# Ledger of designs, part 7: miniprotein binders against Uncharacterized protein AF_1993

Target 1, 103 residues: Uncharacterized protein AF_1993, of Archaeoglobus fulgidus (o28286)
Amino acid sequence: NYYYEANYDKELVAYDEGVFNDRVHFTSELLGPGTYRIIAGGTGIVEDIEIIDRSGNVVAKHEDTTNLLYGSSNSFVVRVNYAPPNPGEEYEATIEIYRYVEK
Short names: E, the ipSAE of ESMFold2; O, the ipSAE of OpenDDE; V2, 0.75 times the mean of E and O plus 0.25 times the DockQ between their complexes.

## First folded at step 7 (miniprotein)

Design m55 (from u4 with E46T)
Fold by ESMFold2-Fast, scan of step 7:
Structure m55 (fold): chain B 103 residues (1-103), chain A 93 residues (1-93)
Amino acid sequence: as target 1 above (103 residues)
Amino acid sequence: SKVRITIKIEADSPEEAKKLLEEILKFALELARKLGITVRYRIKITDGTIEIEIFVEAEDPEVAREFAKKIEQLAREIADQMGVKVEITIEVE
């Protein structure tokens, strides 16, 4: 994403990693208003990236990407759902969330 | 009420498409603040083409409709001034 990288600095606001063999999820802390990049990586299957509002409602579910550029005028939580490639197979899961800040 | 606005931007240069994107988001966020509504957006940038989906949530359906109409008007006006092609779809959910 050339435009955001050229015109905005990005600040790491969440990071996690682990080795799993079952379905797991990562849930962020409450993120303030703004534009974010959410990168879900590793060797597992990323089933979706969910956006959860302050009341705990899932307001968006993104099943088509592991690299999401998303923003909101209000605070929200990010949840990423991971699965093993095959039942019981060990896999690595990583999550990075960056907030874009104007230069 | 919920409304989805999808704007697909096609420009001769990636810089022009991204400039239009920035103007749209700046306007949308300021209008949302003034109207007291929540706006969420997803941006896809591929090969210099940009697609933005804007989701607006408002208790009053007229406010959501007003928001969508103003975003559409602004996007078309700026696109025309810049010589950029935009495709805009508005869906009431």
Scores: ipSAE 0.728, ipTM 0.856, lowest interface PAE 0.5, mean pLDDT 87

Design m61
Fold by ESMFold2-Fast, scan of step 7:
Structure m61 (fold): chain B 103 residues (1-103), chain A 117 residues (1-117)
Amino acid sequence: as target 1 above (103 residues)
Amino acid sequence: SKVVIVIVIEADSPEEAKKLLEEILKFALELARKLGITVRYRIKIEDGTIEIEIFVEAEDPEVAREFAKKIEQLAREIADQMGVKVEIVIIVGEDPEEILELIEKAYELARKLAEEK
């Protein structure tokens, strides 16, 4: 994070928020080539962040982070999978996606 | 993915390590466009270490291997000139990305078990 925060500006390209009480996922629009910061948060459990190519294939699955720095020379889609800690109770999900741009 | 290139940069100088990272990524994206291949990357920066994972997809496996060799040569050359330490692993196969994911999951499980008392 330090490297890109110091040398690049970041622009918000996707934002979503909502409430959920059962397993749910967020799916971004198709994102173009570039370097991105994907932040998944809220009060629920983030199970993983998946990267999906233009053909719909899952090409990467990140189960160990809610703050991912990801780059691609091709277009891709981000999917974030959420689970409620206690099924039936209400939780929040928030997603922020930024694209890094030269200063 | 047909080839995965893992580059680990150990930062004696954080500024020089970041410069090497930037040079590698710019070269990789430019070369990928020139060769007509698909490249994705992931960067981890933690505790004085920068890890770059470059995922290469090409219709011709020989083109993917050529790409990997040029990236390795560039990274080692710049690292030597800058006095930065770099370790490089190239994984080649039918699905090298799946192998890398399994390795990552194994380490994650080991870490979680270590946290138990």
Scores: ipSAE 0.000, ipTM 0.233, lowest interface PAE 15.0, mean pLDDT 73

Design m62
Fold by ESMFold2-Fast, scan of step 7:
Structure m62 (fold): chain B 103 residues (1-103), chain A 116 residues (1-116)
Amino acid sequence: as target 1 above (103 residues)
Amino acid sequence: SPEEIEKLLERAKEYAKELAEKLGIVVILIVIEADSPEEAKKLLEEILKFALELARKLGITVRYRIKIEDGTIEIVIVVEAEDPEVAREFAKKIEQLAREIADQMGVKVEITIEVE
């Protein structure tokens, strides 16, 4: 990770936070081409991080991470899907999206 | 260890196949291993720069995921093109470029291409 931190600045482009007791999703605004860090946090279960193209199609579904280094040559939307740890249990969900910008 | 690297490569290949099934065009998996993390990251940057420039020239969309785990860099590139032959041509050029630069730098690279 050192290379991106050393050679690029990281700008926060999306943030959301909440307390929920049912399934919820966070959806970003349309993000431009570039390299991004997507961090899904909190005490809930992160089911996946989905990448959605301009036409609304899900083009990637990442079920294996809560910290994704992702890039695209075209614009896209990020959707993070959360679930409670147990049915009806209250949990916190956070999403942070950063764009790497050349120094 | 060599066994850990082989398991990582197997996991990466499985992930690439899963993405290909969902997205249906071409998936390129590149695993970079180098004595120096800086050399591995330099190769990564050159691959991505070339990929983005070529994608712009060919009018195609590329998406990529990067994982850095214990000195190994894994890149999954997903290529979407209206013409499947253009996507395959793109993948071939990325593989050629990555191997050529890796050889010049003395860096180990493993490349897998999955076509729908």
Scores: ipSAE 0.222, ipTM 0.659, lowest interface PAE 3.7, mean pLDDT 81

Design m63
Fold by ESMFold2-Fast, scan of step 7:
Structure m63 (fold): chain B 103 residues (1-103), chain A 106 residues (1-106)
Amino acid sequence: as target 1 above (103 residues)
Amino acid sequence: SKVLITIKIEADSPEEAKKLLEEILKFALELARKLGITVRYRIKIEDGTIEIEIFVEAEDPEVAREFAKKIEQLAREIADQMGVKVEITILVGDPELWEKLKELAE
């Protein structure tokens, strides 16, 4: 992703981590308009990354990635849904969200 | 009314492809502001190809159509000027149907 790394600084705006053995989700604070990178990590299964508007509606659901480059002209919330690799299996889950700001 | 605009950019020069992406996003954000609508987008960058999906929802179908048409016109105009290849798909309607249509287009 050298274009964004070369032309934009990225600021960490959200971070969370934990150890779980059941389904869990991480929900961000309300994020302002802009372009963001959302990284879901750890040893669990990332089911999806959901984008939620100010009214609480899910407006996008990304099931095909753990590293999402996403933007919006309005404020939104990010929710990442995790599951254990096998029922009851302990796993680690992490989330990092960065905002891109022009250099 | 819901619209998905997918623009796939292929270029020999990564710099030209990224310039086109920036111009498209700047135009989309300004046009959305003028029309009073929310635009959301996803960017995928893979091996010299940039794909941008632009999502719009508007109560007035004509507003959604105007937005999509202007984005398509701008993208093709700039791509021609830069010598960059673009593939543009516009889907109107139900987001559940968009996923099925993408599968069929493959």
Scores: ipSAE 0.580, ipTM 0.811, lowest interface PAE 1.1, mean pLDDT 83

## First folded at step 8 (miniprotein)

Design n2 (from u4 with K2R K18L K44R E46T; at its last look DockQ between E and O 0.84; V2 from the best seeds 0.74)
Fold by OpenDDE base, look of step 8:
Structure n2 (fold): chain B 103 residues (1-103), chain A 93 residues (1-93)
Amino acid sequence: as target 1 above (103 residues)
Amino acid sequence: SRVRITIKIEADSPEEALKLLEEILKFALELARKLGITVRYRIRITDGTIEIEIFVEAEDPEVAREFAKKIEQLAREIADQMGVKVEITIEVE
């Protein structure tokens, strides 16, 4: 996001990619309090982005993965679920998570 | 007990809108820490407008409600000072 990038520095805290032909998920490490941009993409289907608290409970789900800015006063985990466009079809899955820090 | 606070910010400049957002978030996080509650939020910036959804989780419904009221109060006060327009909605989930 332009407005955030103009006023914040962003730090890549998570990155992964791969080629798959079945449903897979990416689970981040525990992220500290703050504001994060979650970018899930590739040629596969991003089913949803789940926010999981320290107790292991899913506290939020996001189907719209475009320019998602999410924040929390507490630590949390991000889980992204991917699926093939068609059953058994090979696809690429990508994930980038950036933490924003005020300049 | 969950309460959702939706704040839509419309300002003459993106910088003003972002400044208001920052003030709201700083206050919300500070208040959450004082009250010992968890606050989550989602931010959407579209066409020069900013929408922030703040999700309050508290065991005591009154705490969540009071939190929401204080956020609303602060947002309106700062918005007035800055000459920014805000639309605020509070919903119990």
Scores: ipSAE 0.698, ipTM 0.884, lowest interface PAE 0.5, mean pLDDT 91
Fold by ESMFold2, look of step 8:
Structure n2 (fold): chain B 103 residues (1-103), chain A 93 residues (1-93)
Amino acid sequence: as target 1 above (103 residues)
Amino acid sequence: SRVRITIKIEADSPEEALKLLEEILKFALELARKLGITVRYRIRITDGTIEIEIFVEAEDPEVAREFAKKIEQLAREIADQMGVKVEITIEVE
């Protein structure tokens, strides 16, 4: 969204990419409180984006988007689960995570 | 204990909708800090609509429910002052 981006700067806090042929997951470092944009992509299936609290509990699971705008008043970890589009098929998986800061 | 507050904001402009979102979120985070509880949120932005889901987690279920009611009250009050439409749903989980 143009208005959200126009009012905030983004700081890249995580980036990864790779090529796989089986199920894999990406797990971020512990992220501090704040608002984040989580963009999962590639040529495979992004099954879900999970939010994990400091204790290791999954507190949210998002299966309906690959571009998630999410925040917390406490620290959390992001985990993204990927699958091949067809059994054994090679695919690319990507992840970008930005933290929003006021301009 | 967890409560989910869903606020759908429909305003004349995206800037107006974003302003209401920021006021709601600022209040929610301030109240959460004062009460020592965790708040999490998801924001969806589409043309003309901003939806925020606020998840409140507290040891005492009554505290979580009271938090949600205060957020609803504030959201409706500010929306009325700004002349924007809101739809608010509170769910106990």
Scores: ipSAE 0.725, ipTM 0.884, lowest interface PAE 0.9, mean pLDDT 90
ESMFold2 (binder alone), look of step 8: mean pLDDT 82; pTM 0.797

Design n3 (from n2 with R33Q T38V; at its last look DockQ between E and O 0.89; V2 from the best seeds 0.75)
Fold by ESMFold2, look of step 8:
Structure n3 (fold): chain B 103 residues (1-103), chain A 93 residues (1-93)
Amino acid sequence: as target 1 above (103 residues)
Amino acid sequence: SRVRITIKIEADSPEEALKLLEEILKFALELAQKLGIVVRYRIRITDGTIEIEIFVEAEDPEVAREFAKKIEQLAREIADQMGVKVEITIEVE
């Protein structure tokens, strides 16, 4: 995994954090074509990471990772869905998105 | 029409696996641009393997299938040249 990182420079394109006790969404701005690393974290549950096209359609849904390496030949939006680990429990939610650029 | 191409790359060196991945992606993006089609991809890097899933959307099903065939041909040719093991699956969705 770190060998992939050693061969590319990264640009941070989105970052957010907050404390919640219910379900919340994070939705990015429109991202251009390219390869991205999407890292969703915190102390709660990351239910999924969705890829949304420019028309608003969900074109991919990833429920099996919180550290997604994803790319596209056209523009898209990232949406991350969070939930508390137990009903009503306070939790931290974080998101960071990097765009990979050629060295 | 949608096609999914899954390429699992197994190499002794992560560097060799990454090299093959980069060549596949470069070709796929160049071909997609030439044909005016959209491609999306997910990369998984685990100990000892790199897996890429390439998702192709085209109005004409034949264009999507020919795109996938060209990607498979390239991946197998480069893997053979490099001595790297690949497993390739093409699924029509």
Scores: ipSAE 0.739, ipTM 0.883, lowest interface PAE 0.8, mean pLDDT 89
Fold by OpenDDE base, look of step 8:
Structure n3 (fold): chain B 103 residues (1-103), chain A 93 residues (1-93)
Amino acid sequence: as target 1 above (103 residues)
Amino acid sequence: SRVRITIKIEADSPEEALKLLEEILKFALELAQKLGIVVRYRIRITDGTIEIEIFVEAEDPEVAREFAKKIEQLAREIADQMGVKVEITIEVE
């Protein structure tokens, strides 16, 4: 986001990509408190982005976004669920997570 | 008990809107730490407008409600000082 880019530095904390033909998910490491930009992409379907607390509970789901600006006062895990655009169809899945740091 | 606070910010400049957002978040996080509760938030920036959804969870529903009220109060006070327009909605989930 332009406004955040102008006022914050961002650090890439997670990156992954792959080619799949079935449903898969990416699970991040435990992220500390802060504001993060979560970018899920590729040619597959991003089913949702789940926020998981330290106890393993899903505390939020975001289904209508591939670019999520999310933050928490507590540590959390990000899980992104991908699916093929058609059954058995090969697709690419990508994930980028950036942590924003105030300049 | 979970409460959602939605704040829509409309300012003459994007910089003013972002400044208000930063002040709200700073206050929310500090208050959360003081109360020992967890706060989560989602930010949407579209066409120069900023929307923030703040999710507060507390074992005591009264704590969650009081938190929301303090956030609303703070947001309105700062908005008035800055000459920024805000629309605030509080929902109990």
Scores: ipSAE 0.669, ipTM 0.872, lowest interface PAE 0.5, mean pLDDT 91
ESMFold2 (binder alone), look of step 8: mean pLDDT 82; pTM 0.792

Design n4 (from n2 with L18W; at its last look DockQ between E and O 0.84; V2 from the best seeds 0.76)
Fold by OpenDDE base, look of step 8:
Structure n4 (fold): chain B 103 residues (1-103), chain A 93 residues (1-93)
Amino acid sequence: as target 1 above (103 residues)
Amino acid sequence: SRVRITIKIEADSPEEAWKLLEEILKFALELARKLGITVRYRIRITDGTIEIEIFVEAEDPEVAREFAKKIEQLAREIADQMGVKVEITIEVE
């Protein structure tokens, strides 16, 4: 998205990667109010991205991570669920979360 | 009570679409703050179009409903001023 790149700075607030052969999940630290870009990838399957509120409730789920911007007026947690492409198959899981900050 | 407002934006330029988006979000967040309610949103960017889904949560269903109406009103007003096309859907969840 050209507009955001031109008018906002991206701050990396979460990053992780690993190699796994079973279902795993990444849970972010508590993210403050704002607009975020969530990039989940790797060679595994990204089953979904869950948004969890301060009360621990899943308030949103996303299956498509491509060009996804998510924002909230309240703090929240991001949970990404990964799975092997085939049972027991080794795969790589990656996660990047950027906060957009107006220039 | 949760209400989802979906706004699909089609503009002659990406810049105009983004400007409309920013105005909508700014208003939504400001209004939410005034009302003491939570607002979440998801933005999907496709070729030449922007779709924003705004999720408003309020204890009082009437507050959520009025919020949605005000967002729709503002979005249409600004869109008209900018010459941008918008499609708006409001759903109660």
Scores: ipSAE 0.746, ipTM 0.898, lowest interface PAE 0.4, mean pLDDT 91
Fold by ESMFold2, look of step 8:
Structure n4 (fold): chain B 103 residues (1-103), chain A 93 residues (1-93)
Amino acid sequence: as target 1 above (103 residues)
Amino acid sequence: SRVRITIKIEADSPEEAWKLLEEILKFALELARKLGITVRYRIRITDGTIEIEIFVEAEDPEVAREFAKKIEQLAREIADQMGVKVEITIEVE
């Protein structure tokens, strides 16, 4: 959104990509408190975007978007789960995570 | 105890909606720090509308309820001052 872009910079904090033919996940490093944009993509199915706390517990699960704007007052890990579009079919999976920081 | 606070902000401009969102989040994060609780939030953006879901988890149910009440009061007060429409839902899970 324009307000965040006008008052905040986006810092890329995670990027990954790969080609797979089975279910896989990408797991971020521990992210500090703040507001993040999490973009999952590729040619496969993004099943969900999970938020994992410092203890390893899944505290939130988002099945309704591949472009999530999310934040926390504490540290957390992002895990994105992917599946092939058809059983055994090769697909590309990508993940980009940006942190919004004050200009 | 877990509480979800959903605030739908309807404004004529994205700038107004973000301003209200920023004030709500600043207060929520400061209050959460004082109460020793973690808050998480999801923001959804559409043209002229911002929806924020704030998730609060506290061992003491009274702390979670106090947090939700203070956030609602602040959000309604600032929205009124700005002339911005809000819809607020509080759910105990």
Scores: ipSAE 0.733, ipTM 0.879, lowest interface PAE 0.8, mean pLDDT 89
ESMFold2 (binder alone), look of step 8: mean pLDDT 81; pTM 0.781

Design n5 (from n2 with E15L; at its last look DockQ between E and O 0.86; V2 from the best seeds 0.72)
Fold by OpenDDE base, look of step 8:
Structure n5 (fold): chain B 103 residues (1-103), chain A 93 residues (1-93)
Amino acid sequence: as target 1 above (103 residues)
Amino acid sequence: SRVRITIKIEADSPLEALKLLEEILKFALELARKLGITVRYRIRITDGTIEIEIFVEAEDPEVAREFAKKIEQLAREIADQMGVKVEITIEVE
């Protein structure tokens, strides 16, 4: 996001990628309080992005994964669920999570 | 008890909108810390407008309600000072 990029520094806190032909998920490490940009992509289908609290409960789901800025006063985990475009079809899954810090 | 506060910010200057957003978030996080409650939020920036959704969770519904009211009050006060337009909606979920 242009406006955030102009006023905040961002730090890459999570990155992963792979090629799969079945449903998979990425689960981040525990992220501390703050504002994060979650970028899930690739050639597969991003089914949703789940926010999981420290107790393991899903507290939020996001179907719209485009330019998601999410924050919390508490620690949380991000889970991204991927699926093949068609059953058994090979696809690429990518995930980038950035933490924003005020300049 | 969960309450959702939606604040839509419209300003002539994108920078002013961001400043208001920052003030709201800083206040919300500080208030949450004082009350011992968890606050989550989602931010959407499109076409120079900012929408923030703040999700408040509290065991006591009155705490959630008072939190929402204080956020609304602050947002309106700062918006008035800055000459920024805000639309605020509070919903109980």
Scores: ipSAE 0.677, ipTM 0.879, lowest interface PAE 0.5, mean pLDDT 91
Fold by ESMFold2, look of step 8:
Structure n5 (fold): chain B 103 residues (1-103), chain A 93 residues (1-93)
Amino acid sequence: as target 1 above (103 residues)
Amino acid sequence: SRVRITIKIEADSPLEALKLLEEILKFALELARKLGITVRYRIRITDGTIEIEIFVEAEDPEVAREFAKKIEQLAREIADQMGVKVEITIEVE
């Protein structure tokens, strides 16, 4: 939201894009504690955004959004799962992850 | 034990809603640090409304419930002082 963005600076910590024709996933580096905006996109299906703890366990799974505002008091990894809109169809997949920092 | 705390903030001003959100998160993060537990949260922002889901996992279910109650108490106290409406749900999972 505009008001949230106006009160914080944000730092791009991950960006990727590609063209695929099968199921793929993006997995981030280990992210430190903090609040992040995770934006998954493209022309395919974003099936979910998963949160993975330092031990490799999936601790959260979000299937209801492609623009997730999420945070943790501990380090975590983001994984986004993509699928073609139709079997074998080429599609674009994108990911942007921002960390919010105090101004 | 897992506890989910959902706080829906309904304010006349987005600035007031954001202020309450910041106070809740600062308190939750500091309390989590003191107790040595992990908290995770998801924020949903629409025009004039903020919803926060806070996820707490602790080995002892009493610790998780007490954490949730302290967050609820803080949120209600600040909301009352600010004249902001909140709806709070605590779910044990």
Scores: ipSAE 0.684, ipTM 0.874, lowest interface PAE 1.1, mean pLDDT 89
ESMFold2 (binder alone), look of step 8: mean pLDDT 82; pTM 0.798

Design n6 (from n2 with R40M; at its last look DockQ between E and O 0.75; V2 from the best seeds 0.68)
Fold by ESMFold2, look of step 8:
Structure n6 (fold): chain B 103 residues (1-103), chain A 93 residues (1-93)
Amino acid sequence: as target 1 above (103 residues)
Amino acid sequence: SRVRITIKIEADSPEEALKLLEEILKFALELARKLGITVMYRIRITDGTIEIEIFVEAEDPEVAREFAKKIEQLAREIADQMGVKVEITIEVE
């Protein structure tokens, strides 16, 4: 998305990584309103990227991507659910969240 | 109550599609602020097409529906002025 990136700067607002052999969640801090790119990486299976409101309710699930461009007029939390590629297998999991700001 | 507005933008250039997207989103966010409602959105950018899904959550279902209609009206008006094609779907969830 050359044109989109040319008009906006990105600020890294969340990062986490680890090595696991079971299901894990990566959960962000509460994020303020804005447009974010959420990138779930590593060698594990990304089952979904969930959006959680300030009351703790899951208000959206995204099962079709590991690179989500998402925004809200309100605060929200991102949770990424990982699973091992095979039962008990070791895998790496990463989460990167950038906030887009006007240049 | 939640309403989903899906706007599929097809333009001759990615720059035109992105400009329409930005205008729609700017007004949606300002309107949401004025009405005291939450909007959420997902953006997909592919070859010559931008798709945005806007989710409107309001206690009063009529507020959500009115918001959706205003966004649709704005999107169609700007698209027409720009000569850009849009496909808009509104779904009540």
Scores: ipSAE 0.749, ipTM 0.879, lowest interface PAE 0.7, mean pLDDT 88
Fold by OpenDDE base, look of step 8:
Structure n6 (fold): chain B 103 residues (1-103), chain A 93 residues (1-93)
Amino acid sequence: as target 1 above (103 residues)
Amino acid sequence: SRVRITIKIEADSPEEALKLLEEILKFALELARKLGITVMYRIRITDGTIEIEIFVEAEDPEVAREFAKKIEQLAREIADQMGVKVEITIEVE
């Protein structure tokens, strides 16, 4: 995000990628309090991104996270669900999570 | 008990909108710490507009409601001082 980049530094805290031909999900490690940008991509379909609290409850879901930032006063995990563009079709799934820190 | 606070910010400059966002979040996080509750948030920045969704969870519904009211109050006060327009909605889930 352009406006956030002007006032914050971002640190890559999670990265993963793979090639799949069925529905898969990525679940992040426990993320500490703060503001994060989640970038899910690849050639597959990003079904949604789930924000999950310490109790395991899904607090928020969203499909398009291009201009979205997430944050919490407590620890949480991110779950990204991917699907093949067509049944059984091979696809690439990528995930990047950045933590923002005020300059 | 879960409450969602949605704040839409419309300012003459992106910098002003972002400043208001930062003040709201700073206050929200501090208040959450004082009350011993957890708050999560989602921020959408698109074409110079900012939308903040704050999710509040508390065992006592009254605590969640009071939190929301204080956030609304602060947001409006700061917005007025800055000459920024805000639209605020509170939903109980």
Scores: ipSAE 0.574, ipTM 0.821, lowest interface PAE 0.6, mean pLDDT 90
ESMFold2 (binder alone), look of step 8: mean pLDDT 82; pTM 0.787

## First folded at step 9 (miniprotein)

Design X2 (at its last look DockQ between E and O 0.88; V2 from the best seeds 0.64)
Fold by OpenDDE base, look of step 9:
Structure X2 (fold): chain B 103 residues (1-103), chain A 108 residues (1-108)
Amino acid sequence: as target 1 above (103 residues)
Amino acid sequence: SEVKVRITIKIEADSPEEALKLLEEILKFALELARKAQELGVEITVRYRIKIEDGTIEIEIFVEVKAEDPEALAEVAREFAKKIEQLAREIADQMGVKVEITIEVEIK
């Protein structure tokens, strides 16, 4: 978002990509408190973006987006679940996570 | 026991900058409240999702509190939500911004 990014710097904290033909997931390292932009891309289906607390509990699932602006007062892990558009179909999956830092 | 509070704030502003200013103040306040509660031994987590669209910002604030005393827990959650709502409305009024607030509470 232009207006948000106008007031914040983005720091890439996680990036990954690959080609798959079955369900896969990306799990981030532990992210500290703060605001993050989570972008799940590629040609596959993003089933959901899960937020996991330090205890390993899934505290939230976001199924309606591939571009999530999310934050927390506590540390957390991001898990993005991908699936092929059709069974066994090859697809690309990408993930970018940016930390916003106030200018 | 656990209480989950969802506070949805929809902001309509003449400029995105105004909406962002309100958002930042709300979030800072919420996080500060959580920090203070934590210092008092309250197990509280504040999470949020932000949706920015043309002319509008929607914030979903999730407040999760855990405590053994459900009555005390409910009170903390209610007061937290109330304070957030009050702040949002006050700032919105000062800025001449329209705000719609929805609060949902779940107690387990």
Scores: ipSAE 0.498, ipTM 0.794, lowest interface PAE 0.7, mean pLDDT 88
Fold by ESMFold2, look of step 9:
Structure X2 (fold): chain B 103 residues (1-103), chain A 108 residues (1-108)
Amino acid sequence: as target 1 above (103 residues)
Amino acid sequence: SEVKVRITIKIEADSPEEALKLLEEILKFALELARKAQELGVEITVRYRIKIEDGTIEIEIFVEVKAEDPEALAEVAREFAKKIEQLAREIADQMGVKVEITIEVEIK
């Protein structure tokens, strides 16, 4: 929102895109502590956005949004799971991850 | 063994500025409390999700504590959640802002 962003800059830390016709995972690099905006886009179905700890455990699973505002005091990995809109249908999938930093 | 605590705080304020101020104070406190616990050798991780809508702000704070003693672990997690709740209610009262707070504890 406008007030939150007025106090912080956003730094793009991950971007990926592709065209697919089956289920696919986009998995980020290990992200450090901090507050992040995670945006899953494209024409595919976003099944969930998962948060994975350094040990490989899924610690959170978000099925209710494609634009997640999330943070941690420790490192974590983001995984976004996509599916075709219809069986075998070609779709575009994108992932954008921003880190909020103090101005 | 590990204990997970989820603290959900829904903030209702007359202005977005008041709601965001309370959010930032709560998050700052939770992160500082976790940092101090980590300096004392407590294996603790704080994670959070922020939901911002026109009329409300909601923060879900997830506190994960790991140790060998499950009874001591649960007490630490409850005290952590209690301190966050106390701070949130105190600041909200001083600001004239309404909060709804829900705490859920899971032992594994």
Scores: ipSAE 0.616, ipTM 0.848, lowest interface PAE 1.3, mean pLDDT 85
ESMFold2 (binder alone), look of step 9: mean pLDDT 71; pTM 0.625

